# Ledger of designs, part 6: VHH binders against RCC1 domain-containing protein 1 (RCCD1)

Target 1, 376 residues: RCC1 domain-containing protein 1 (RCCD1), of Homo sapiens (Human) (a6ned2)
Amino acid sequence: MAEERPGAWFGFGFCGFGQELGSGRGRQVHSPSPLRAGVDICRVSASWSYTAFVTRGGRLELSGSASGAAGRCKDAWASEGLLAVLRAGPGPEALLQVWAAESALRGEPLWAQNVVPEAEGEDDPAGEAQAGRLPLLPCARAYVSPRAPFYRPLAPELRARQLELGAEHALLLDAAGQVFSWGGGRHGQLGHGTLEAELEPRLLEALQGLVMAEVAAGGWHSVCVSETGDIYIWGWNESGQLALPTRNLAEDGETVAREATELNEDGSQVKRTGGAEDGAPAPFIAVQPFPALLDLPMGSDAVKASCGSRHTAVVTRTGELYTWGWGKYGQLGHEDTTSLDRPRRVEYFVDKQLQVKAVTCGPWNTYVYAVEKGKS

## First folded at step 14 (VHH; from i2 with G99S)

Design j3
Fold by ESMFold2, look of step 15:
Structure j3 (fold): chain B 376 residues (1-376), chain A 124 residues (1-124)
Amino acid sequence: as target 1 above (376 residues)
Amino acid sequence: EVQLVESGGGLVQPGGSLRLSCAASGFTFSSYAMSWVRQAPGKGLEWIGRIYTSGSTSYNPSLKSLVTISRDNSKNTLYLQMNSLRAEDTATYYCARESYTDSSGYSDYGMDVWGQGTTVTVSS
């Protein structure tokens, strides 16, 4: 009997502090490995040294440098120093808590506040899909920050539906599909064509006229995906995380080109910087301060994206996973530690006849939700 | 090639002191924050602390009273001074390069170069 399975989470990349990435126990996992078989995980939120797992039944469990557990958890969001948890309170309102990560959910939170739940969330199929939405609060009128003040109001006119925090910046997707950014900008991660910081949400004018469906924020880079499946990406590219040419991978190409038999007229060997037909160095992009359109191989349409500190992951409409950027912990999922400045499909899921439905990156690892393909 | 080499490990009795060194090569040492990390037998990594390019330090709160990190940029060397050692401090100690060239104050930096480690055994 070929029945549609509920799905499973997989992990790969850095796990040196004891974070569970499937069954691996070393410092890194290079190929996707199943996580917690038989557990209905609805949220994965990872930091450098620990990962938070939330089940639909309300169990929160930490893995890695922090290893506590708690119940009645609706959502969690991890940063290296602070863990935000949305919990069921004694009354009908939800309780937002901020914990020091090293406390492992023991004792008292650093801060807590009751927040207004949405009226139809738990009985609506969309309400079940709203689990895992931190740092944006369910009311969409505020978000949680890893830096005090932890509760950050949003202007009601923004009509936020998604908010993602990078290492120094924020991205907000509104109900109309417009994107706003703010925070630190010194790596071009705000997408306004400058490296200036922004104190308040600022609309990305370069995306006007397009309707975005998803946003993702990494260490110093940003991604959004349009309703038609186009990827726009900007920010820092020294590790190839924008899938634009980078000098670090060109140095690998220069090493390969050094073995070429290209010789001068006098018999001396010619050295190239890689790929130039006329001997000129190939162009590189270290910082992209405006959104750049990125094409996936085979014209695939994207539907979801997630970013780590120096890598990017995208899920296509047909359930394929593409990754690129810094890969030396295996966080690209290609069974090696190669870094890439171009998208590459993670073949594990194709080989196992799995359809990827969601991806969430920690800073140096990748977590993926996938389901078995049903009978056609 | 980028390389970190730890030294100074060995057997020490409880209450004793030990100084570990980490020799760096193949990169501009003075441009990177550096960390010490340890791993007890059968356990995961535990971060000890970091030293920034400025010379300022940040420590794991549970280890702060036992350790001091310093660096000598002219010798490309990182140091870990440990005092009042306990049996639970038995571990392999690693030197690690932070994956960035400056401090941003955010907690998600990570590490991209590791040494081979030096073993410290605290036993009677």
Scores: ipSAE 0.547, ipTM 0.816, lowest interface PAE 1.7, mean pLDDT 83
Fold by ESMFold2, look of step 18:
Structure j3 (fold): chain B 376 residues (1-376), chain A 124 residues (1-124)
Amino acid sequence: as target 1 above (376 residues)
Amino acid sequence: EVQLVESGGGLVQPGGSLRLSCAASGFTFSSYAMSWVRQAPGKGLEWIGRIYTSGSTSYNPSLKSLVTISRDNSKNTLYLQMNSLRAEDTATYYCARESYTDSSGYSDYGMDVWGQGTTVTVSS
């Protein structure tokens, strides 16, 4: 008989509005907890106060400050004020809807438009379409914005494969593995070596010659993962979300620290304080505006990444989960509320003999899909 | 240490009014949008409203007519005025610091600092 590998979703971090993250009591869950059984979830999209779940059967369910449900849903993307829903129709077109988050999917959407489905790919390993997800539309000719106008065209020459939105910026991965960024840049989240905003997609020249396989956008930081498993990360680091030295580490060793700012050769802002052993300023990095290579412990290769407002999660080729950054709601999954400026493996999955296959972060929580590790 | 401390809670009869205060310390208060959030016994959090650095406000539509948020940056203090209180307004009231207000004025990214809360009981 063929061996089965059942999978389940797990959640941890902030759940104060009643979002489903295990027990559902209190404001936060510090250890990964399985979501309710009997639901075959294929998409999780989380905002601050609610989470959208889409099943393979086409059911959309909301948990938290919004609790509605709907059918015939292929995909959903949650932002705090708006929920985008892609619904199936009887013909070749799908229906993209944008709902006010508090509507509970009742009444009429704020906006709706028929969209052309993405061309079917032979490369789908499960027979299920694994096309790009919202906010990128199926035809890859537009994306959904959380602010009107909700439909934003993309130049066809970009050949978009993935698009991720942070709080003020966008990242686009094209079919050739090139990365573009645009939007606000005041925390270095665009990765061009400056803090200037960009109105239109701009190629990250620092990554030329590399082929990227994944992008992720956080509140004010950015991550991409190469085909060879290398992580490049840039943007805001006040909470350690880049896995670079932070103020708290630099301030240790004295009661009161003095602060000074200078720029590195790569344009990153480094600040110094009086926390060093001999009274010399100890360095920390507040902003990294240029992609920085990040090594995981044990030299593990990354394959997927996801970002919350101030934390980062990465899945390795062997099914491990690493997290870092702001952790005060338990969204790092280490059974505590400790923030980290270095990657740490989430031991729960190792202890339960689970292999992590996917991660998606809400702003202050983390959802993970994992399967049982098979016997060798 | 970054800290928020609420005060002004207590027992109030239906139809009454209260003004809650939140004293902020350990950060540049005038640089942050601030929110009030409440939690009724046995229920989840409910966002009440926010006040931006400009002094502009945004409210939960279901509570808009019942509450007013203000701030005094010279005293590092956030206020919540509540009027015409009902039994359903019984809750612990928290002030919270918004984690970020973007350059376009949206504040939609959650809170990173909370007070311990002050309890309001509306009963006969």
Scores: ipSAE 0.608, ipTM 0.839, lowest interface PAE 1.7, mean pLDDT 84
Fold by ESMFold2, look of step 14:
Structure j3 (fold): chain B 376 residues (1-376), chain A 124 residues (1-124)
Amino acid sequence: as target 1 above (376 residues)
Amino acid sequence: EVQLVESGGGLVQPGGSLRLSCAASGFTFSSYAMSWVRQAPGKGLEWIGRIYTSGSTSYNPSLKSLVTISRDNSKNTLYLQMNSLRAEDTATYYCARESYTDSSGYSDYGMDVWGQGTTVTVSS
């Protein structure tokens, strides 16, 4: 694909282990800062304490608590203790490797396996299609897990095209635009209207009839974006990561003497202070176990989403970035450490005349690719 | 109102030992995994180790021989015992609450509450 405008990566949020995140040093960056000028980065994958950068030329570099570099890398996916790397193999197949993060890519990987590449959109009428990225393997018949067993087969009938892992759950987008979830459900992150765990992929029936284009998994929350630009979001909301009312922003909800758990008609969990019935604080949503439709300000269409442990970021079709949720490390990009239970545009990119093209969140930070707006 | 307060820092000679404490308040201490993290002057943070709600521990391999983490849930207190201290162990030491942890002893999602730190200086 031909490059049309110069682009740059920006970072903000937690960087206390020395992760390169913008141009600053210290523990936190509160406003987007450019990083790695002149480097053609095609993948950013961030963990709590380190970040992996992959260039289009196949260079992988680690920054933060782990350091090191390697060549011939097609993709990388970072978790705190383990780094998954997809490399050119000795034969025609790709080589999946799992490295201990502290190894700094020296010595031998903990585990390696050849994987059969699936042809990327070469027969696509539009001439553009994307193979799944890690953790989904190119064959789309397995994914890599940060916990053994590292290779996790997927039933062929699922026809996966995207897979995202949260702390305790997984989201899978299939070729038809349907969404499946499995794993832990105790915060409603599976989206089935219960808090029950699922050992096997289970279709989100609440989304049937809709065609989803994107999924994202946070620590304990989930997001998907439809082909038409609608956002559906569910799971844990204690920090406002669903853009639903939180305890910290609820009127008269400053102190909770006792909490009573209630469910709304849509199955979301509602909690209230156990104070006087005639003066009860405004309700807040701690858990949303069914997909909820989320409207952005200005009615903008979403095209991309990414989630950290307790925050959410969305890119609009017009190149704006919205963030919400826990912000105490500055990972919302608003020049402060304020947490939000509503989407807010990151004004830095608007002020700099930049269009946001991609976002990827680490657990407590945010990385953004943006290009200069074209004239006219 | 959630707070972590470290204490016990100070000057110590090379080869010496020191025990740091972290008093927790404003949350159910026994329900959270806890970590110690340090920052040497001019350096980034360095994770020292974690103690789970079960009492099991995991450590930074580079520091494992020097440190022992323990907790007393009845006193809402986290401890760091350090032995055979070296000049490079000069740092500010922080206790931190793990942002979330599974009771099975796995955590990978960082810290959401920090203390103000206590300074340890190791010098001849």
Scores: ipSAE 0.672, ipTM 0.864, lowest interface PAE 1.3, mean pLDDT 84

Design j3
Fold by OpenDDE, fold request of step 16:
Structure j3 (fold): chain B 376 residues (1-376), chain A 124 residues (1-124)
Amino acid sequence: as target 1 above (376 residues)
Amino acid sequence: EVQLVESGGGLVQPGGSLRLSCAASGFTFSSYAMSWVRQAPGKGLEWIGRIYTSGSTSYNPSLKSLVTISRDNSKNTLYLQMNSLRAEDTATYYCARESYTDSSGYSDYGMDVWGQGTTVTVSS
């Protein structure tokens, strides 16, 4: 077992409430900044105004608009109004608690339930049943919703392995690598080729025959990563979060170009004869209701993905981070506030000789776990 | 144009009370949850509280006893009543629209519109 080199968590994007652990209040962070040193964080879950950090020692700490700490925590999931906490019980049982985010984990939870992990059925030789991460319950028979009722049952036949929640929709990855979606579909985020809502989990037919390894859900867009490292992305593309051409960015670019050309009106008209190869301008895509295959630069394979409200982050097999979409608060990590409709590598980690291992997006910020690259 | 305009700030003595107003325009005010946020000099943002579309409220526990948030949808106006003001309450106060407010009044994706703020100074 290669001794996992101690890594660190980094944060960037909107941090006006102090969502980043150890970051001074009030700074927009446009480049990756290390979180508080010495804290062995194993889980990060970010809402807009606060972030939940779980340590390997089982400590939960909240940073931002919500404060508080708790012990014996296995997992936590943060939404703006609601915090779900999975606590270790005295036995094999876990206690799921739902707290008001503003409660500071004081008093009584809004809701609590004992969760019994399903006994590992004897026959699955692939022993590492990765206990489902919140909002999926460990028994994979339910998930936590940020809206009442907080407990949402899942059909056992789904064999849920991972569940991600967008603003109005859910993505479920089953044990076979199939993807299901349900909820609101007005932005095509369900991936069924329609804008209609689905009340029940529906299989994504467009992904049939492919094995997915991971799912991510943003505000109104969805991402899957296949076992082979392919990225499938669909839903809303208002800010380029699908890495597809968007009108909004084209207009912003023209405005910036116009403002830049107005400043350079010293007399030399450098006619940039951009050779208009007559390729019909690729149509702007506002909504992509089917999964589209997205290629990363240099044909890199993806292994992890996370989505914010309008941005996407992907970790490659080589440990590089790519981000795209809405960048207004620096949540893309490129030391600027520019939005992108194409994947761009976050150079900070390359320059620091760091290998990215995980990424978790909040609505307007991004958290990254990275380790030092071994001296070959 | 979507706009929020805060008013009612000023100088107040310790122990005094103040009512801030936030006038909303350019959007359907009644369809959005609203929040108050403040920023003290040299400090970060502090969330004060929220009012949902239903009229229900949520508060920062540290401020719950000192503040009351209300809304008048007929006037497109948000209010913040503050009582027993202290020097530590000196700040610029902002009203903000919460993005993605659903039919239940719930929002989970941040404050997308902010006012310019109104300054409150608590000093003897």
Scores: ipSAE 0.594, ipTM 0.834, lowest interface PAE 1.0, mean pLDDT 88
Fold by OpenDDE, fold request of step 16:
Structure j3 (fold): chain B 376 residues (1-376), chain A 124 residues (1-124)
Amino acid sequence: as target 1 above (376 residues)
Amino acid sequence: EVQLVESGGGLVQPGGSLRLSCAASGFTFSSYAMSWVRQAPGKGLEWIGRIYTSGSTSYNPSLKSLVTISRDNSKNTLYLQMNSLRAEDTATYYCARESYTDSSGYSDYGMDVWGQGTTVTVSS
């Protein structure tokens, strides 16, 4: 078993409320910065104004608008109004606690319930069924919603393995690698080819026959990564979060170009004759209601994905991080605040000879776990 | 144009009270949750509280006893009542619109519109 090289967590993006994103004193961090919070972090869950960190030792720490700490924590899930904490019980039972974010870990939780993990069926020789991460409960028969009612049952027949929540939709990955979605669909984020809401989990027919390994949900967009490393993405593309051409970025680019041209008082109008080859301007896509296949540069295979409000992050099999979408707060990690409608590799990790292993996006920030590349 | 304009800031003595206003324009005010945030000199942002579309409120526990948030949808105005002000309450106060507010009044995706702020100075 290759000794897992000690890794570190990095953060970048919005930290206006003092969220731990690294050493930066500002409201924003535009490049990956190592977290001060020790190397022992196993879970990061970020809301807009605060981040929850869970250590391997079971310590939960909150950073940002919410503060506090708790022990015996197995998992935590942060939303702006609600913190869900899975605590170890005295026995095999776990205790789910739901806290108001503003008073998290102080006093009494808003709600608490004992959760019995499903007995690891003896026969699944397949490895550590990664106990579903919050917001999916360990029993896979329910999930935590940031909106009342906080406890949402799931049909056992779904055999949920992973669940991700967007602003108004849910994305579920089952044990067979099938994807279900439900909730609001006005931005095509459900992937059913319609803009209609679905009240119940509906199978994504467009992905039938494919085996998905991971799902991610942003504000109003969705991502799947197949076992083969293919990226499927759908939903809202207002800020290029689907890596599809967006009008908003084209207009911003023209505005910046105009402002830059006005500052050069010297008369040489370098007419950038951008040879507009008469190619019909690539149609801007505002909404993609079906899963679209996204190719990464160089044909890289994806293994992990996470989504913020309007940005997307993907980890490749080689340990590279690609980000795209809304970048106003530096949440893309490219040392700027530019939004992108195409995948861009975060060069920091390459330059530092780091291999990215995990990514977790908050609404306006990004957290990354990376290890040093083994000297071959 | 979407705009928030804070007013009512100024100099106040310790123990005094102040009411801040935030005038909203360019959007359907009643459809959004609103927040107050402050920034003391040399410090980061501090969340004060939120008012949902329903009129329900949530507060920073450290400030809950000192502040009350209200809204008048007919006037497109958000209010922050502050009582028993201390020197530590010296800050620029901002009103902010929640970027996404669902039908339940919940928002989880940040504050997308900010005012220019109004400065409150608490000094004897």
Scores: ipSAE 0.706, ipTM 0.885, lowest interface PAE 0.8, mean pLDDT 89
Fold by ESMFold2, fold request of step 16:
Structure j3 (fold): chain B 376 residues (1-376), chain A 124 residues (1-124)
Amino acid sequence: as target 1 above (376 residues)
Amino acid sequence: EVQLVESGGGLVQPGGSLRLSCAASGFTFSSYAMSWVRQAPGKGLEWIGRIYTSGSTSYNPSLKSLVTISRDNSKNTLYLQMNSLRAEDTATYYCARESYTDSSGYSDYGMDVWGQGTTVTVSS
């Protein structure tokens, strides 16, 4: 990794507990604001009330309802009740620590374990997948959970490359680009066409034949992005987080209602309401239990996605940021508190001649890394 | 229209007690966990505690000895009892609806509805 980068992190959305999203006023920030000038942040992980920042020099800092700092940090992952931290240990192995959030980095962790070193190279013939970021552990043979047992083994044959946790479910991307899901399914967030829970990882058959490059898990919705830049999205849509028509927006006539592009095995339920001003009903989709193809405006290709509790953010190949879903804390970044059931570009970055490189959503806020245009 | 309206704030002497109320309307109150949150002047929000749909409670450990949360589902009302108040308890107190209660009963996913707040001032 180059030691000289021209970029900065930006934040917007909920910050009522004192989380650093920008200038830090009130409960929320409605447009992107630069964070921590001069600090070389490489990881942001946010929960409802606090945010963890990790620098390339190994410094971990907490902002919001939790405070404190620590060194030798390789990675951190925040949930509302727990903070997971991966640190350099006394020996050659990394040390995984799990902290109660209210006492994070003070006293003793709830749990700690030395973990195996990261696998050498990406293509270990023994089937070891390259380790991703937390909650997936470096060995790719386990992940950290916010609920006991905190250390959760993964079958070696899964060959995990990425793992993301929603509020009640998990998504796993394997080395071949296949997606597995498990956990709660009551809002269709598992993508299997049913609302049944799954205790163990289950392959998404609807995506077979496609190679996925990224997964993202929201509160109760799921997203993946293919190697060719296509977005597949499923789960709960009560707040427009799937970019499909919602009951409230369709009833109010505040957005153009449209049907999502769906796979052949899609069992979505399309309904109508009588809430429009002229009395004409419009269709809406509350739950999408199969992956649906989503097109961005201008036909842009996606490369990264991240989800909060009820919103979705996507970065395009050309460095644009699109957001949609619940926006009442300003977490969509459009200088207002409007919720959307369609993708909308965050104009701040275009206006500032910035290219977005990364996005990470907390439950009700959004953090973005961007560089000046014309640079890597 | 979904609304939360707090009441019962005011001026109180150190060592005194207050009971705050929060009237809920426009949603099925009994289906949501509810929280009290406060904000001292010039400071960020501080979570006080939560009451689940079951009636069980969970509190901020630093405030546990000062507060009791209860609810009356038949009146759509949430209560906060505060005792032995100190000057540092001066704040605006908010009632908030937890955004979701999952299948296991867990509800710590943030708040999506807030009241306007009621101000408590503790001074001689």
Scores: ipSAE 0.626, ipTM 0.849, lowest interface PAE 1.6, mean pLDDT 84

